# Ledger of designs, part 30: VHH binders against q9vxt7

Target 1, 187 residues: q9vxt7
Amino acid sequence: MPRPVLLIHGGAGDISDSRIAGKFAGIKQALRSAWGLLSPDNGSGGGSALDAVEAAVRSMELDENFNAGYGSCLNTSGQVELEASLMEGRDLRAGCITLLRDVMHPITVARRLMEKQRHTFLGGAAAQELALATGSERLQPGALVTEGARLTLKEFEDQVAQGKDPFFARTELTDDKPVPKTDPSGE
Below, E stands for the ipSAE of ESMFold2; O stands for the ipSAE of OpenDDE; V2 stands for 0.75 times the mean of E and O plus 0.25 times the DockQ between their complexes.

## First folded at step 23 (VHH; framework vhh_5c3l_4)

Design GG3 (at its last read DockQ between E and O 0.70; V2 from the best seeds 0.65)
Fold by ESMFold2, look of step 23:
Formats: structure tokens, C-alpha cells, sequence
Structure GG3 (fold): chain B 187 residues (1-187), chain A 127 residues (1-127)
């Protein structure tokens, strides 16, 4: 039988030096939380690869060092909007969730969507109803917001109010009909 | 001929201490992340602790943090686990494992792919 392997990438984009150690520790925690679910059956039972990847991502969603769940980036209204997706390799089934709010584990909602197979992609009120109807806890408003995320949004708002031209970022386009721009301050 | 051999297990009372050793041979020991993995009766495998090739980076499962200390002596090709304040739930076979995949504690990713493991040493914590 195949030897189990689990690999976790902690995210793309620019990561400040001050966050590297915490992010690495979080990746290792997620590995430890999930790897045992891949063990071959030796009389103790085990889980599937889906169970392991869900457990790993749930660990990261609790960890403020990641842009997932607790401590996620805020939208322009100061709210956490959650996304997650999951795909299994055997039959290429997938579940994709967006615009979810006030639930701790969007990856689990994405898995529930994949298992129902009515839609591959679900968002907004429909995703919210799926999450709650299938057992997700409704968190208090703001429970996923951290002070770090609030400060990041405030800095963005201050730059916009001053007319500054924010450089390349996934959400910081400065054009009215936005296209990506090269950062001119690279001098 | 990669070989890993654990020793130092035994019977100990709750609150006691043990030090496990793992003798490694057949590979450049200092190049690899090493791990302690345990299997309690009727349970699956649990990764208890991890240590980088240099020994400078260590991590622990929550269940053992503050009680267990992983270390290595690269001149002796030996991995260690100091286990203090032992509890009955620490009863398990403890394995020394090598990770096939290289990464550093400064990377934005890590993996578990254990390509070699010793036969294990039994630790029993009971009154």
C-alpha cells in the first residue's frame, strides 16, 4: 500500500519577516493535526485523504497566522468574507464556497457542498444557509476579526483618502476600469 | 542501508521521566528533519515532535509541549526524546522517523513523508 504523504503550503504573496516563524509553526501544527488520518489501517482505523486535508485546513483556519478564517483580510466594509475550495483526485469532485461569514471552518462547508453535488460553486446567502443547516456554529459578528486586520484596512483607507497610488496587490487596483499596473516606485 | 534503532523505553510511574534514543546509520544524519512518532494502543500514529537537521528548529504536539524535549547529537548520529511528567496517556510505542523531504524553518511550506522508521520502543506509564 502507498506510503502517506502530506504537504502544506502556507500561502502566496509577500509575507513579512515578522510573520515567517509563526506561519511555519502553524504549518507544522496543521501537519501534526492531519497526518495521522492518512495512516494505513492497522487495527486502529484511519481516515481518507479528504479527511486529512480538511483537518489540516481547519487547523490553519483557527490560526491567526494565515489568511483563512480567524485573522483573515477584511473587505472594504471591515468584515471577514470567507472562501474555501476542495477537490478530490479520484473523481475530480469539487466544492467551492465564497462570501461566507461568521463560521469558523469554510473548508468544511466546501466539503459538504462537494458531497451534495447539487452545485460546484455556492456563495452568499445560499452558502450561509448550507453552513448553518449542516451544523456549522454561527459566530458572533466580528469574532474572526483581529486587530492586525483592522490596522491593515485602516492603512489602506488612509492611503486612498490621501490620493496615494497603491502598488501591486490583489485588491489594491487604482484604475477606474482596473487593469494591473507595474509599481513605478521600484526605483 | 538506512537504519534507525530506538532504545530507552520501559515501565515508569505517572510523573516519572524517560529518555529515548535513536541510533541512525547509513545516511548523512545532519541533512534530515527527524521525528518522534508514537502509536498508543488501539490508536493511529501521532507525530509527537520534529527537529531540523541542524537541531535549531523544534516543534511539538500540543499534548506533549512543555513536558517533552527533542534533541539531536549530529556527531553521534543520535536523536533523543526527553520525556518528563509522564502520564498514562503517553503509553505507546515510540518510533524514530526520517523525513524524505527537505525544507527549512524559513520556508512557507513543509511536509511529512517518512521514508524510514525504526522498529520502535515501548513506553508504559502506569501505577
Amino acid sequence: as target 1 above (187 residues)
Amino acid sequence: QVQLQESGGGLVQPGGSLRLSCAASGFTFSDYWMHWVRQAPGKGLEVVSDISGSGDSTTYADSVKGRFTISRDNAKNTLYLQMNSLKPEDTAVYYCARDKIEYTSGDFWAAYDFDYRGPGTQVTVSS
Scores: ipSAE 0.651, ipTM 0.852, lowest interface PAE 0.8, mean pLDDT 83
Fold by OpenDDE, fold request of step 24:
Structure GG3 (fold): chain B 187 residues (1-187), chain A 127 residues (1-127)
Amino acid sequence: as target 1 above (187 residues)
Amino acid sequence: QVQLQESGGGLVQPGGSLRLSCAASGFTFSDYWMHWVRQAPGKGLEVVSDISGSGDSTTYADSVKGRFTISRDNAKNTLYLQMNSLKPEDTAVYYCARDKIEYTSGDFWAAYDFDYRGPGTQVTVSS
């Protein structure tokens, strides 16, 4: 059997120096949470690459150092719209979730979708139904919204109100001053 | 040929200490992240601690934070794990492992790819 390899990227963007340590720690935490499940000789009854990557992402979804799950970036209405996707190469499967709300682990919902093999992509109400029907806990509204995320949105709103770049918003928590950037794509 | 050999394991009482060593050869030791991993009976592999090539960056599993210290002597091609305040839950075979992927702590990514590890050393914590 080939040896397992686990790679985790903690995200991109305007990441301040003050966030580097926390983000790195979060990455390591995710790696650690996943590694035991990835190992073929797992004494707990087994594991898989899918188990490992799900565990890793679940870890990251709990960590405000990342902007997925808890601490997700907010839409202009101040709401969290969750996304997650999962792909596996052995059987060439994929599952994608978008516009999911008030669920802690979108990645798990994505996996469930993938494993059902009925759809590859679900969003909104359909994703919500899948999540709840398959055992995800419905969180209280706003449970995934952090103060950092609110502040980031506020900063963006203020920026727009001042007639500044409406296409750039900070997506990472930081204590540093914002660095203006432009995105010609309009995203 | 890459060689890793752990030593220093043994039987200790709860609250005791052990210092593990890992002798490395066959590669440029300082170029690689090194790791201590352990496997307890009936459990999967747990990455205990990580250390960068230079030794400037270290990380620990939550289960060992504050108790274990990873270090390295690149001049001696040796990796260390100082284990203090040992608990029964620390009972395991401990392995030193080389990470095939070279990366820095400043990156927003990390990897585990343990292409080589030693035969392991048994650590038993028991009253």
Scores: ipSAE 0.661, ipTM 0.843, lowest interface PAE 0.5, mean pLDDT 89
ESMFold2 (binder alone), look of step 23: mean pLDDT 83; pTM 0.835
OpenDDE, look of step 23: ipSAE 0.452; ipTM 0.750
ESMFold2, fold request of step 24: ipSAE 0.620, 0.617, 0.505; ipTM 0.834, 0.843, 0.779
ESMFold2 (binder alone), fold request of step 24: mean pLDDT 83, 83, 82; pTM 0.835, 0.834, 0.833
OpenDDE, fold request of step 24: ipSAE 0.504, 0.658; ipTM 0.780, 0.843
ESMFold2, last read: ipSAE 0.627, 0.513, 0.597; ipTM 0.845, 0.776, 0.832
ESMFold2 (binder alone), last read: mean pLDDT 83, 83, 83; pTM 0.835, 0.834, 0.837
OpenDDE, last read: ipSAE 0.630, 0.548, 0.448; ipTM 0.830, 0.789, 0.746

Design GG4 (at its last look DockQ between E and O 0.45; V2 from the best seeds 0.00; counts 0 for: pae E 2.2 > 2)
Fold by ESMFold2, look of step 23:
Structure GG4 (fold): chain B 187 residues (1-187), chain A 127 residues (1-127)
Amino acid sequence: as target 1 above (187 residues)
Amino acid sequence: QVQLQESGGGLVQPGGSLRLSCAASGFTFSDYYMSWVRQAPGKGLEVVSDISGSGGSTTYADSVKGRFTISRDNAKNTLYLQMNSLKPEDTAVYYCARDKIEYTSGDFWAAYDFDYRGPGTQVTVSS
């Protein structure tokens, strides 16, 4: 029976010292939430591995410590724009979603696209229609925006105003700035 | 080479308590996240709890939250799991496992691979 392995890469970019513990706690939570979906009897690399990958990414999409879903970086208009993609290795099927808004779990929409097999890549209004038609809730505007993301955008804007190259400006809070408070929802 | 040895399992009544220990050697213990992983009869592996190298961060599976406590003593290279309010569904072989976590400037990652685990200790909860 093949030995399952689950690996999560938490993203590229500098991690401030004040955020390291939260990111490692979040990546461990994602690993635990996904690990139970792997089965030695489902060693074909099919649905069980896809279930685990989706679960891991959904955990990160709920976790404001990651640039995915809730608490994602904001565009220069102060809005969350969502992207996700999924590929399975057996048949190389894929689903890719871009410019999705106000949906908690873009990775699940990407999986739905892959499973329908009509298109590999959808964005904007088409992705939005797929998400809603296949059961995703449309969140209220701003539901995915956190205070930490707002502060990060302000830091970016301040750096640009000081002449920093916008493609290399820092997009995470520094050690000298407040960490985000808990979401007002309390859960 | 990496060596992990669990102890402290046994037969216990529902509602009882056990404390598992895991002696570690062959690596710098404090540099690694450690996990307790269990396998119930006829089931796959469940990750019960994780603890950071310093011991400052812990996580728990929902099934054990509030009942189990993971801890470590880095001076003694020992990992612990205090299990309280035990239930029949906690019956399993419990393994101590070393996690793979990497952080470098610019990215970080973690994995469950479990090539580095002990032989396990049996916990049986029955009346």
Scores: ipSAE 0.378, ipTM 0.678, lowest interface PAE 2.2, mean pLDDT 81
Fold by OpenDDE, look of step 23:
Structure GG4 (fold): chain B 187 residues (1-187), chain A 127 residues (1-127)
Amino acid sequence: as target 1 above (187 residues)
Amino acid sequence: QVQLQESGGGLVQPGGSLRLSCAASGFTFSDYYMSWVRQAPGKGLEVVSDISGSGGSTTYADSVKGRFTISRDNAKNTLYLQMNSLKPEDTAVYYCARDKIEYTSGDFWAAYDFDYRGPGTQVTVSS
């Protein structure tokens, strides 16, 4: 088998300096998690690309340094509305979830949808039903809300109150920490 | 020009120890994750261990946990791998590799790949 390639994009935008270190560490962790499943040489019999990708995203969903899963940006009501999508190229399948709430790993729900091959896109109550029916745990309301997310929403509200253009609100908190040029992991 | 050069390999008996070194040049050493990877005969490339730029974060393959220790001296632009309790299955060419993680213009992206790798050093564990 040809050597697999694993690539992760860890986000884009006006990322504060204080968030950079965490993102580096988080991306590395996601890569490690995924590669462990993907690499045929790890003695585990080799996993699928889907397994690896899901593992990577699951890792990121646990990490508040990413705006997915735990630490997701909030809607105007202060709630987390989760989104995830998964695609596989061999059979041209896809699963998309939106407006999912109080579930730790929306990517897994997206995969389950894809594998059912009935729908490509589910949202809201239907997505919730799928999640729970297929084994996802319902978390306590607000379990995925972080302080950072609350502050981000507050910042947005403040900007609106000031008459600023709400279409260009930050999704990351600003911080005056310098951007590390070196790998900030472990610093 | 980015250069990596491994040293310290050799023949050792089972249970023995070796210390590998990697001299790095041509880039800001401390900015990069560095990895030790190995390739055994007939096998693919295996990541043995990696270490963050600062040295504060390390990881190990399960097969080497407790036996191998990765470290770095950023002042000397040198990566190390202390290998203790060596086993025959550790026989391989060991490579020093620079990890590919990048933050550019507000984009984070990373590949589980290495943009540079040394020529390797042979480690043979045999009685």
Scores: ipSAE 0.217, ipTM 0.578, lowest interface PAE 1.1, mean pLDDT 87
ESMFold2 (binder alone), look of step 23: mean pLDDT 81; pTM 0.808

Design GG5 (at its last fold request DockQ between E and O 0.54; V2 from the best seeds 0.59)
Fold by ESMFold2, fold request of step 24:
Structure GG5 (fold): chain B 187 residues (1-187), chain A 127 residues (1-127)
Amino acid sequence: as target 1 above (187 residues)
Amino acid sequence: QVQLQESGGGLVQPGGSLRLSCAASGFTFSDYWMSWVRQAPGKGLEVVSDISGSGGSTTYADSVKGRFTISRDNAKNTLYLQMNSLKPEDTAVYYCARDKIEYTEGDFWAAYDFDYRGPGTQVTVSS
């Protein structure tokens, strides 16, 4: 019997101290949501792994602590533009979705695309049509936007309007290099 | 080297209570998320509960929520599971495990494989 392993990468880049606890709780929730679907008793490694990956990503898409679905980064018009992709290793099938809007779970739409095997990559109106035709709910405009995402966009726009470079550094001012946390607890 | 040793298992009647302990050594215990994981006869591993290094965050499987309580004593390097209102479905070998979750140099990830676990303690719930 194969021994299952599940690994989730929660994103690259610096995390502010105030957000670390939420991200740790969220990635643990995603692991828990998916783990039971990796059963050595089901007799199918590819199918059960696909179910687990989808469940883990759906958990993150619902969690505003991650840049996926609800609470995703906004474009300059203040809107969420969604994308997701997945691939399975057995037959190397893949589904890729971009420019999707107002759907809670773009990862599930990507899976539906992969399963139809008509195209590997779909975007815009065609992706939107697929999502609705295969049972995704059309959310109210703005349902995926969070106040945190709005504030992040405003801070970016304020810095650009003031001519600031977010990578600015002065040779005359010494800053401590940010030290990554080495404590596995995240506390 | 990571060492984990569970104790406190045994036979108990339905509706009863039992407290499991796990002695930890070979690592800085308070730095790590810890889990209780169980394996019922003929089944895979089920994650029962997790707890953060400080004990400030806890999680529970739906099957045990409201009945089980995870805790830790970092001064004694010991993890606990208080099991109340036990059911026959709780019959399993219970393992203490150290979780893999890291935020290092901007990379954030977690995994379940349960390579770091003890030999387990048997809990049997029957009349």
Scores: ipSAE 0.633, ipTM 0.813, lowest interface PAE 0.9, mean pLDDT 84
Fold by OpenDDE, fold request of step 24:
Structure GG5 (fold): chain B 187 residues (1-187), chain A 127 residues (1-127)
Amino acid sequence: as target 1 above (187 residues)
Amino acid sequence: QVQLQESGGGLVQPGGSLRLSCAASGFTFSDYWMSWVRQAPGKGLEVVSDISGSGGSTTYADSVKGRFTISRDNAKNTLYLQMNSLKPEDTAVYYCARDKIEYTEGDFWAAYDFDYRGPGTQVTVSS
């Protein structure tokens, strides 16, 4: 069997310097989590590519260094509306969920949707129903909201109030004090 | 040229400790994430721990959390792995590796791969 290849993109955009090191740490953790399932030579390595990518994204969904899952970017109402998508090339399947609320791992819900082979895309109440019916736990309202996400929304609102074009507003902020820009590999 | 050389491996009893070192040369050491990886008999490569260039960020495999500590001395171009409470399942060849990461114009990429890796040092945990 050929050696699997595992790649993760941890985000793009105007990201504050203070978040760079944490992002890479989070990516590395996700890679480690995924690889454990992919490695054919490891006892636990009997997982599929789907298992691996799901594990990677689940790891990232728990990490506030990313703006998905816990720490998701907020809508204009200050709420987390979760999105996730998954696709595979063997059977040419895909699953996508949007506007999911108060669930820790939307990627898992997307996986479940894909495997049902009934719909490719599900949103809102229907996505919520699927999530809960298939075993996802409903979190307390606001459980996925972080201070960084609130600050991000506030900055957006402030820019709008100032008459600036908010299209270019940052989507990943932190309550940490900014640090001078350094090489991301060295922080 | 980039060079990595591990040392400090050996035979130790369960519950014992070892400290691995990795001497790096041929590149700006502090600019790179570094990793310790291991390969146990009959198993694939596993990333045990990694550390950012400045040393401010670290990650660990779940299997070694609380027992292993990665650190670095950039002035000495040296990477370290303090291994405590060693278990038989920690038996493996341990490698020092330079991580492959990419940051360009706000894009963050990483792969489960390494640019360079040392020849490795054997760690055997046995009673």
Scores: ipSAE 0.575, ipTM 0.826, lowest interface PAE 0.7, mean pLDDT 89
ESMFold2, look of step 23: ipSAE 0.497; ipTM 0.748
ESMFold2 (binder alone), look of step 23: mean pLDDT 80; pTM 0.808
OpenDDE, look of step 23: ipSAE 0.359; ipTM 0.703
ESMFold2, fold request of step 24: ipSAE 0.290, 0.537; ipTM 0.609, 0.769
ESMFold2 (binder alone), fold request of step 24: mean pLDDT 80, 81, 80; pTM 0.807, 0.810, 0.806
OpenDDE, fold request of step 24: ipSAE 0.505, 0.419; ipTM 0.789, 0.743

Design SC1 (at its last look DockQ between E and O 0.26; V2 from the best seeds 0.00; counts 0 for: pae E 7.3 > 2, unsure alone 64.1 < 65)
Fold by ESMFold2, look of step 23:
Structure SC1 (fold): chain B 187 residues (1-187), chain A 127 residues (1-127)
Amino acid sequence: as target 1 above (187 residues)
Amino acid sequence: QVQLQESGGGLVQPGGSLRLSCAASGFTFSSYWMSWVRQAPGKGLEVVSDISGSGGSTTYADSVKGRFTISRDNAKNTLYLQMNSLKPEDTAVYYCARDKIEYTSGDSSAASDFDYRGPGTQVTVSS
């Protein structure tokens, strides 16, 4: 049997040189968080491919270098709206959530939908109810908003005011300004 | 032909230090993430540390953070691991490994696979 492999792509687009180092470090951290759940050589009880994928994405959702969870880009009202999806390749089951708010790990909610619910796709209040009913913590409003995300929204708004096409506006901070690391959920 | 050769292992007392080296040849060294991986007696492989092709990004296992430092010299095609404050649980064979995916600017991707590793060097921490 072929060895299990985990591949992470951290996103596409115009990534500045100052940002690329943080994204690579975040991807490697995500790989390390997940590998023990997949590798037969780690001496543990192992885990499923879904466990490994979820762990990797949870690591990225906590990492402000990614547009996922903590540090997500903001809507034009300055708020975080969360989406996640997960698919099992064997039987093509999927769980998709959208318009989730104030939950640290939307990927875990998507997995719970895939495994425990009749629907493939939930949004808004239904997604919120699923998240809370299956053990997700309701974060305080604004807990997922970072200063980097606020500055990115301001840059977007400035570009629109200058007549630039909002479709191509950058969704993340372009300078290498350090920000404190935080974990508002403790998950 | 890709070659990786570790050196610098040995017997050391707890609290001591060692510096491991890995000589690389047969590929464009600076284009690859490199890793140190260890295998303790009777245990599976553990990734100890990773470093980007440029050396600008590093990661560490929680068990070694603050004690171990990965570095590289791309002019000499050499990967290093400085190990300080060594503990008996650091006893293992240490391998130098190359990430399967060649670094390419503009695409932040990585994989869990290593396609090459060296024969390893033994580190023993005991009184």
Scores: ipSAE 0.016, ipTM 0.420, lowest interface PAE 7.3, mean pLDDT 79
Fold by OpenDDE, look of step 23:
Structure SC1 (fold): chain B 187 residues (1-187), chain A 127 residues (1-127)
Amino acid sequence: as target 1 above (187 residues)
Amino acid sequence: QVQLQESGGGLVQPGGSLRLSCAASGFTFSSYWMSWVRQAPGKGLEVVSDISGSGGSTTYADSVKGRFTISRDNAKNTLYLQMNSLKPEDTAVYYCARDKIEYTSGDSSAASDFDYRGPGTQVTVSS
């Protein structure tokens, strides 16, 4: 059996230098989450490629260093509208979710669509219904909104107010957290 | 030849502190992610913390967040783990491990396993 290959990309937006470390850490965590399922040597191995990919994306959806799930970009109303898509190459299947709200792990909902439904793409109320009917928890409104996302939206609004071209508006969160640089060991 | 050697383990009371060190040789230390992993009696290997080649990125297991700090001195080819507020459940053999992923700008991140580990150092937290 050939060794599996797992590749993760953490975004291609205008990422500030201060956010790079967090993204790398997040990618590393996602890799570990997924690899544990793929690697036959870990004893917990036996998961499918789909399991691993879903695990990786679920990890990223929890990490505000990424603009998916928790910490997603906001619409003009200050709301999170979630998107996720999953593709499977062996049988040429796909599941796509858009305009999902207040649900953790839209990637899981996308997988459920791919595996259990006749549609390839669901949005809005239909996506919401699928999510809840298949076991997703409805979060409190605004649960996925971060301060960084709010600030990003504010920056966009300010640019518009100033008559600037919003075409290149930021999609990455602002730097809210300094990376610790000191070693508490005293050395 | 790649070599990793841990030190600094020992017996400590709950609430105490230890600082582990790992001396690395035989490879370009600053190019690799390094990790601390541990194995408690009867349990599997657990990743405790990891750090990027430059030291700019770190991760921690939830169980050690706020208590442990990973750092590195690339000039000395040394990896550190400062362990504060130690708990009995932290009792384990601690290993220094090199990640198989070498840091290169622009490369995709793939497998996150380890290709080398030290012999380990025992950490025992007990009253």
Scores: ipSAE 0.017, ipTM 0.371, lowest interface PAE 6.0, mean pLDDT 86
ESMFold2 (binder alone), look of step 23: mean pLDDT 78; pTM 0.773

